# Ledger of designs, part 8: VH-VL binders against o66814

Target 1, 203 residues: o66814
Amino acid sequence: SDYLLRAESLFSQLKDANAKEETPYLYGKVKGYYEAIKLYAVEYKEDRIKTLFTLMSKNTKKAVRGAYTEREPLTELITFEPRVYFEEYCDGIMDECFYEKHYEKEKFIELVDYFSLKRRVEFLRNHEGKYCAPFDFGMAEALFNAVSLELMQEKPDEKVLIALREKLEPILVMAEEKLRYAMKKELPCYRNRLSEHIGYWKP

## First folded at step 18 (VH-VL)

Design H1
Fold by ESMFold2, fold request of step 21:
Structure H1 (fold): chain C 203 residues (1-203), chain A 123 residues (1-123), chain B 107 residues (1-107)
Amino acid sequence: as target 1 above (203 residues)
Amino acid sequence: QVTLKESGPTLVKPTQTLTLTCTFSGFSLSTFGVGVAWIRQPPGKALEWLADIYWDDDEDYYPALKNRLTITKDTSKNQVVLTMTNMDPVDTATYYCARIEAYYDSQGPFDYWGQGTLVTVSS
Amino acid sequence: EIVLTQSPDFQSVTPKEKVTITCRASQRIGNYIHWYQQKPDQYPKLLIKYASESTSGVPSRFSGSGSGTDFTLTINSLEAEDAATYYCQQSYYLPWTFGQGTKVEIK
């Protein structure tokens, strides 16, 4: 297939720049987008493949640039912000009315436990996940972005959401465990960032 | 119909700051997978990429010139602005803006170009 | 910085004959090479993207080939309107760079 040849070219760029070592967060993010693309390819969703590939290729460029400029910034976090509405419900037996809060796409949000995923990714992002678990955090962030993008579709695909969630969860857990360990032991990745000084660690 | 057009001064004195505006139509920089670049061409010489800016606010600069260049966008006006400080006679060139095809593979070509504007730096 | 070296710098060719322009990169760049045509006093026009992909509105006599470090633009039957300078450009690694150009004239 066409996306496989294109991905091979991107991974060659990353290898030539030693991005796995030099920009591990961005390398992980590229890998995460690639995993999401492969899930969409099983369902033959070409439009989604191209959208995710755009993000994959852009993060590849940023990883390569970061490798030779010795800078690795956080990149996009894509969040789905569902609209909220209230439904009036009147009980015919008691002749009383109640108001219920609802979200757009509520069943899909619940299917993947989206608000929990969002909080977990944001926690890693805000607490040195990039430094203490760069590869796993980057990969999880990309897969989370894929979940967000699917929820933004007019008709989210339940099979894709389940597959994304299944891929994301173990990676997210690994990133969280690495960060928790680093925080408990005050490893250099966490300790050096508390002072806002970059020690001997790469940015 | 995609069009781009460069505007700005055609004559600049050495040490002055050049400000060029690219006004485009038929696309928006809020569109996913799109960018705009500035490329220049000294008279009778090869093309030289200067800077670009993308839909996601990412910016790139030619390293030897990065301290002299600033690229910005105004999505509401469909404009991209290039500022180049400390102009010198060697900077005399035709300056082009061009759209970057960044959908699917974001490291794509310059697929549509403006007609260019000649900027002469003299005195 | 990736240097692109084109060959020849100049070529005068009999109408309807084949034109071959080469572009060599100073390092491997996969297929991240694009070809542009610039006619006298005009702005550049994209001809070929990603080494070999055609673009809309470009005559079929233009084709591209190559991978890695060596790339070729071919004009299979030169027309008078093809008199121009041709540039290759890489988008593998920043900074994006162009070849020095190949000027093609009709004999």
Scores: ipSAE 0.822, ipTM 0.911, lowest interface PAE 0.8, mean pLDDT 91
Fold by ESMFold2 at other seeds, fold request of step 21:
Structure H1 (fold): chain C 203 residues (1-203), chain A 123 residues (1-123), chain B 107 residues (1-107)
Amino acid sequence: as target 1 above (203 residues)
Amino acid sequence: QVTLKESGPTLVKPTQTLTLTCTFSGFSLSTFGVGVAWIRQPPGKALEWLADIYWDDDEDYYPALKNRLTITKDTSKNQVVLTMTNMDPVDTATYYCARIEAYYDSQGPFDYWGQGTLVTVSS
Amino acid sequence: EIVLTQSPDFQSVTPKEKVTITCRASQRIGNYIHWYQQKPDQYPKLLIKYASESTSGVPSRFSGSGSGTDFTLTINSLEAEDAATYYCQQSYYLPWTFGQGTKVEIK
């Protein structure tokens, strides 16, 4: 496919700039988008491939630029915000009523455990995941963005959501383990920024 | 139909600050995969890219001029503004704004250009 | 900064003849090169993107080729309206840069 040749060009740019070492968070994010694109290619979803490739290529440019400017900012986090409603359910036999909370696209949200994924990614993002687990965090963030974008579709594809979730989970766990270890051992990646997190952690 | 048009002063004295406005129609900078760049061309010389700004608020500057350049956008007005400080006679050029094709591959060409505006820097 | 060197600086060509313009990059740039046409007193117009991809509204007589460091713009049969200066431009690494230009006129 055309995207494979284009991806090869992007990875050449990253290699030439030593982005894996200089901008590991953005490098990981590029890799994560590429993994998502490959999953969509199995389903022949061209528009989604191009959307994700736009993000992949833009993060490539930012990684290369960051390598020679020594700046690596956090980039996009894409979140799906479903609407909520409450549904009353009454038992006619016992004359009892219960209120159930429901979400737009609830089936798909439950399929990937979306709110848990969102909280886990946001935790890494807000607690030095970029410094303590840059590659895994970047990759997880891109895959999470792909999940969000799929949930935003009028009719999300269950096979794609399952595949994205299966790819995302082990990477997210690895990032979380690295961060938890860094916090517990007060590694430089976390300790050097501890004053910014005094409200989050206690001795 | 995509159009871009540059506006601003045509004569600037040395040390003054130049402010140029690019007003465009037929697209929006809130649209995924687009950008706007400023490019200049001294009389009889080659084109020189100066700065750009994208739908995602990303901005880039020519390194040697970075301390003198600021690019901003106002998406509601379909405008991009370039500010260039401490103008010098060597900065005399035609200044163009152009759209960047950034969908699919974000490092795309300048696909639509404004007519350009000549800015002369002289005492 | 990636330097693009065009050759020749100038050529005068008989109508209907083939025009070849080369652009050499100071490092590999894959296919991240684009070609523009600028007629006298006009703004540039995109002709070819990504080394060889045609753009809408550009006559089929214009074609591009090359990869890596050496690129060529070809006008297979020169028309009178093709008299212009032609520029290559790279978008591989910032800063984006242009070649010095090649002026083509009708003999």
Scores: ipSAE 0.829, ipTM 0.914, lowest interface PAE 0.8, mean pLDDT 91
Fold by ESMFold2 at other seeds, last read:
Structure H1 (fold): chain C 203 residues (1-203), chain A 123 residues (1-123), chain B 107 residues (1-107)
Amino acid sequence: as target 1 above (203 residues)
Amino acid sequence: QVTLKESGPTLVKPTQTLTLTCTFSGFSLSTFGVGVAWIRQPPGKALEWLADIYWDDDEDYYPALKNRLTITKDTSKNQVVLTMTNMDPVDTATYYCARIEAYYDSQGPFDYWGQGTLVTVSS
Amino acid sequence: EIVLTQSPDFQSVTPKEKVTITCRASQRIGNYIHWYQQKPDQYPKLLIKYASESTSGVPSRFSGSGSGTDFTLTINSLEAEDAATYYCQQSYYLPWTFGQGTKVEIK
């Protein structure tokens, strides 16, 4: 497997830069993408592996750069925005018609409880998750991005979606628990609201 | 077929600002896993990377020149623009734009190059 | 900043003989090195990526090897059209840097 050799090279870059300690959010994101790639490798979906690896490698570069420049901005959040449809149905007995709201790929959205996942990740992202639970939030964000990317496929793979959700849930819970504790105790990571600004690598 | 071409002034005076445009075809910067870089080569000397910009809007700059360089993209025009301020005779070089192969591993090589444009900085 | 030092700076070689060009990095760079050929008055052309991966349309006489800090570009049987300057370039850590170049001429 070619991706294993390439991943070893990326983790060497991260180790040489001390990225686990210096840029824990981006380090977590790299690890999250790697976990997603391993799930795809069970099914041998080369194109999806390469897409996720591109994101993994780009976040590796940003983590290394961030370790040396002391800047760790939030990176990509990938969301699936399904089209909404309305279907009319009429009850012949009651002689009434109703409109029911439906989403494209509704079955798959429900399978992973996607809108709940999206709200939970967005909450962490918007409320200091990067500072209060950087590693867990980074991993959760990458796994959520993998869920979004799978839902964007013409025919999402149910087994992959289930596996991604199973990996994501405990990590997301840990990040949420750390953030709730920080909020309850008003720890500095949460009390400081300046995290809303995404940093730039240029002065 | 992937092509890139540099355009802009061939002569600038010291202290002036250089603006170079890279116009390309056969790919788009909205394509996942793609970037464009600027590289220069003083006459008879080695290649020097200056800046790059990627599909995800990420930008990188040569640190010693960072305060003088700005790279921007216009995806609708298939263009990348390099601006370099406070030009000096030592900046006389052939300036190239090149595509970055950033799919699968985003730290890839410069796989397609423009023909280059010689920029002379002189009074 | 990672410095790449090429050796030799210049080489005059009899046709059909083997050419070896080395590139030494100032620190470990894994396999994040790429080789370019620049013929006189031309733009550079990518030959080898990631130390040893061949590029489409490049003659099989060109090969790359090495890892870590020491890398080699080999031309197994030099042809007249191979007279050029060869550059190595690293993409391990920013800033991306090139070697100083190796000029190869036909004797």
Scores: ipSAE 0.826, ipTM 0.910, lowest interface PAE 0.8, mean pLDDT 91
Fold by ESMFold2, look of step 18:
Structure H1 (fold): chain C 203 residues (1-203), chain A 123 residues (1-123), chain B 107 residues (1-107)
Amino acid sequence: as target 1 above (203 residues)
Amino acid sequence: QVTLKESGPTLVKPTQTLTLTCTFSGFSLSTFGVGVAWIRQPPGKALEWLADIYWDDDEDYYPALKNRLTITKDTSKNQVVLTMTNMDPVDTATYYCARIEAYYDSQGPFDYWGQGTLVTVSS
Amino acid sequence: EIVLTQSPDFQSVTPKEKVTITCRASQRIGNYIHWYQQKPDQYPKLLIKYASESTSGVPSRFSGSGSGTDFTLTINSLEAEDAATYYCQQSYYLPWTFGQGTKVEIK
């Protein structure tokens, strides 16, 4: 409930700066963090709320600054890098040993299909998602960051992970559909940026 | 215990470049939700924010001075450096570095300050 | 740029009396106002954050109030060691700005 008053203040900052129009990617990212915070509030996880609010607040500042300077950079992408372990087993009949590859927190990684989510977000990030689907991409990126942060916990909360995944999936699909359409129709958001990539040295 | 300390020259000639170092302890700039700012105070006058830098490498500058200021950090040395070019007598001030409390709400206050260093700019 | 105007610029106050200092912002800034105390020849010290939140090691006689554009720092019963200059500072929009200061002395 304390976060509600703080969030109202952040959204007032965004509205006063016309950030929804001027910095739609960062605006979407702020919204995505807020959605994640609300999920954690149901579980009374104060520390998680404050961590996510830090990110929400920082992206709000960047959105407001970007609206006034007409610049909107990509911001943080948080990825979980699971450690890899090998489990040895030996066949007593064949007298041979084999190794089976396992990931740290494999159960939780599979629960949300983490590697697929990571690949999909990275694709949008690297292929004009910011320009062709800014709001949805920003929201998806923030929700993905929340998934990564939860997987980094000593004991990830399965209920929260499921809720985050359920919130993230439709948003991610929308961003992907918008980008796919822009690519197929060669819309300015994609076509113009493609030309700009060829001109790397353009300041 | 959190401490910050400013170091650098105390006398600078007009047109020279000022370089100030903030060395701090009791926290790291790699810690989530922290930043370091530079604030100055001309003798007998109000405080003026100059620049800041955060754990996520984000940095900001006072717009009118942007072309004269550069802020950098060295997280491994617990240092933040401010460079200010083309010094003028009006830049005579006590220069402070301060920690930014940016956890929970990243637009937080300056919660710990260094003792300050007086920089005099005269011919 | 958000301008913060403090009132009064100076006040001389009898010990144990109540001191009030106001800070008016040129636009709405929510509760993104912070108060600092600077004693003679010393560095500033954070007193109140986010308009009304106390900070560690600050005496309970200091309190803050207000929202939007009008904010107040109150010293409920002035002590001799409270003789200082007080500044408000906003962190709503860049650039961060300070008020001009209010000097408080003991009568």
Scores: ipSAE 0.804, ipTM 0.903, lowest interface PAE 0.9, mean pLDDT 91

Design H1
Fold by ESMFold2, fold request of step 21:
Structure H1 (fold): chain C 203 residues (1-203), chain A 123 residues (1-123), chain B 107 residues (1-107)
Amino acid sequence: as target 1 above (203 residues)
Amino acid sequence: QVTLKESGPTLVKPTQTLTLTCTFSGFSLSTFGVGVAWIRQPPGKALEWLADIYWDDDEDYYPALKNRLTITKDTSKNQVVLTMTNMDPVDTATYYCARIEAYYDSQGPFDYWGQGTLVTVSS
Amino acid sequence: EIVLTQSPDFQSVTPKEKVTITCRASQRIGNYIHWYQQKPDQYPKLLIKYASESTSGVPSRFSGSGSGTDFTLTINSLEAEDAATYYCQQSYYLPWTFGQGTKVEIK
């Protein structure tokens, strides 16, 4: 309940700065971290709550600053990079041995389909997701960061990973649909960026 | 034991560039939820925040001085450097570096300070 | 930018008496106010964070209160070593700003 009072203060800062309209990507990212924190609160994971809240509060400061400076850069993308190894498999029937590629924490990676999530988030990040689907992309990016951070734990919590993935998937799909539509229709959010502008447009 | 110490010139001529180094121990800027700030205090006057830099490479600057200030970090050396261009006699002040407590709520206070270094700007 | 106005600018107080220092913000800042003590010829020391949270190594006679725009630092029984200038500082919106200071002397 301590995080609830602290979050109220952050949302007040965002409201006073009109961040939902001025910095929708960062606003979405703050909301995404808040949703992740609420999932961890069900499991009484105070240290993870504080870690995610640090990110939430930092993106709040960046959103407020961005609203006043009319700039909204991309912020952190946290990726889990598992070690790879090869496991020998010997078939007693054929008397042959083969090597199969495996990943550290393979069970948990498969549980959330992590490499697919990473590829999808990176695609949005690299192809104007911030401009064509700012709120949904921001939320998805924060929830993806929470998945990465959980996979980095010594023992990832399967219930939390499932809950994060269930929250993330529909938001990620929405962001992807908005981007696909913008690309197909050559909407300004996509079209205006094709010439490699360094400028930034507000919604 | 967290400590910070400012170093650099104590006398600077008008128009010159000031470079100050903050060397700290007992923490690292690679640690999640920390930052380092520069704050100055003209003789007999109030404190004035100038710039800060965080573990995530985020930087902030006092708006009126933004075009004169650059803050950088070298995590391997536990150092933060402030560069301030076009110094003027009104910039005469004691310059402090301080740690920012940025864990849980990243907009936290300056919890540990260096002893400060007086920089005088005169012909 | 958010202006912090402290009151009084100067206070001469007899030992063991209660000292009250106020800080008023030009807009609401929640509890994003911090208090510092600066003894003569020394660097500032953090006393109270987030309006009312104590910090390690700070005597219990120091306390903070308030929210929104009006904040108070209280020293419930002034000691000789408390002679200093006290500053409030906000971290709600950039740029971070300090109050003008309140100098407390022993009478």
Scores: ipSAE 0.824, ipTM 0.913, lowest interface PAE 0.8, mean pLDDT 91
Fold by ESMFold2 at other seeds, look of step 19:
Structure H1 (fold): chain C 203 residues (1-203), chain A 123 residues (1-123), chain B 107 residues (1-107)
Amino acid sequence: as target 1 above (203 residues)
Amino acid sequence: QVTLKESGPTLVKPTQTLTLTCTFSGFSLSTFGVGVAWIRQPPGKALEWLADIYWDDDEDYYPALKNRLTITKDTSKNQVVLTMTNMDPVDTATYYCARIEAYYDSQGPFDYWGQGTLVTVSS
Amino acid sequence: EIVLTQSPDFQSVTPKEKVTITCRASQRIGNYIHWYQQKPDQYPKLLIKYASESTSGVPSRFSGSGSGTDFTLTINSLEAEDAATYYCQQSYYLPWTFGQGTKVEIK
């Protein structure tokens, strides 16, 4: 449980900086990485734990810095880009050939509905999710990053993928509901950000 | 074998801009969990951190000097560059670049250092 | 900004004796303290990371301890080549800061 003692130190840093209130997106992202780490710890996957902890600690530093500088940028989005190949099927009677599209790791992609998750996270990222649902979006983004990193493994672990997906889905739904409500009601988090590119228009 | 080496001018006039290059080998800034920092030491005085840059393009600056400092990296050349504007005699120091051990806990120590380069700012 | 205060500023120690250097932080910093050795006219070298973790190539006579605000670097049996200035450095909160240094001489 070495990671538990290290995590206590990071959460102390976040508490001292009031990061939950000052940088809620980054705070959520730290929490999301911690949830992913705990899933990996059941199987004692030390290398994966250390990789995710690196991201957790880096987002902790950024959250603390952001709390004192009043700046909270979007941080890493990790996407798995599978190679595509085509399987040729030829009809020997008619001498016709057809191609069937396949993805590397297709079964694992389907197991977690990866392309749907990617589109949903990207939608939140591109449409003020950080401002309208910061904690849930940050947490979802970290869990999504953990899914991507697992799919990048030479042999993805199906149990971990399922567990990550099960943790991610309700959080992602909550972020999406908060954003949809904010958009429909034109709440300040959405309305004020709509005019950022047109500074003279906003006042 | 991890090595770092600082290069740049050793004599600078007040108000000029200092540009220092850190060239390193045995690691890459494309490697997950790695960073490079600049630290200076005025003659006979303590070490002072100036800026750092990480594998994820994150960069930090000493707040009182932020308006004078720029850190950049060129991963293909294994180089990190520090630019410091408006040099003053008080900035006379040995300037070091160092690798940051940022794997597992990204707030890690400076585990490998260059030999340093003395920069003198004379009126 | 976290201030690190080292004690003593200077000590002269007979060979084979134990050397103790302390570093006090102006606020708690967990175990985010690192120790460096700088010999005259040389660059600093990392000795101890995260308060107590050894680094490769560092003699076992060097050890670190402490947590929170009070940290100690110990040289169990001082060798002639250990004459140097020792610095603590924190990486808890930006900006990263160093202690003022402790100079150790052989007497």
Scores: ipSAE 0.798, ipTM 0.901, lowest interface PAE 0.9, mean pLDDT 91

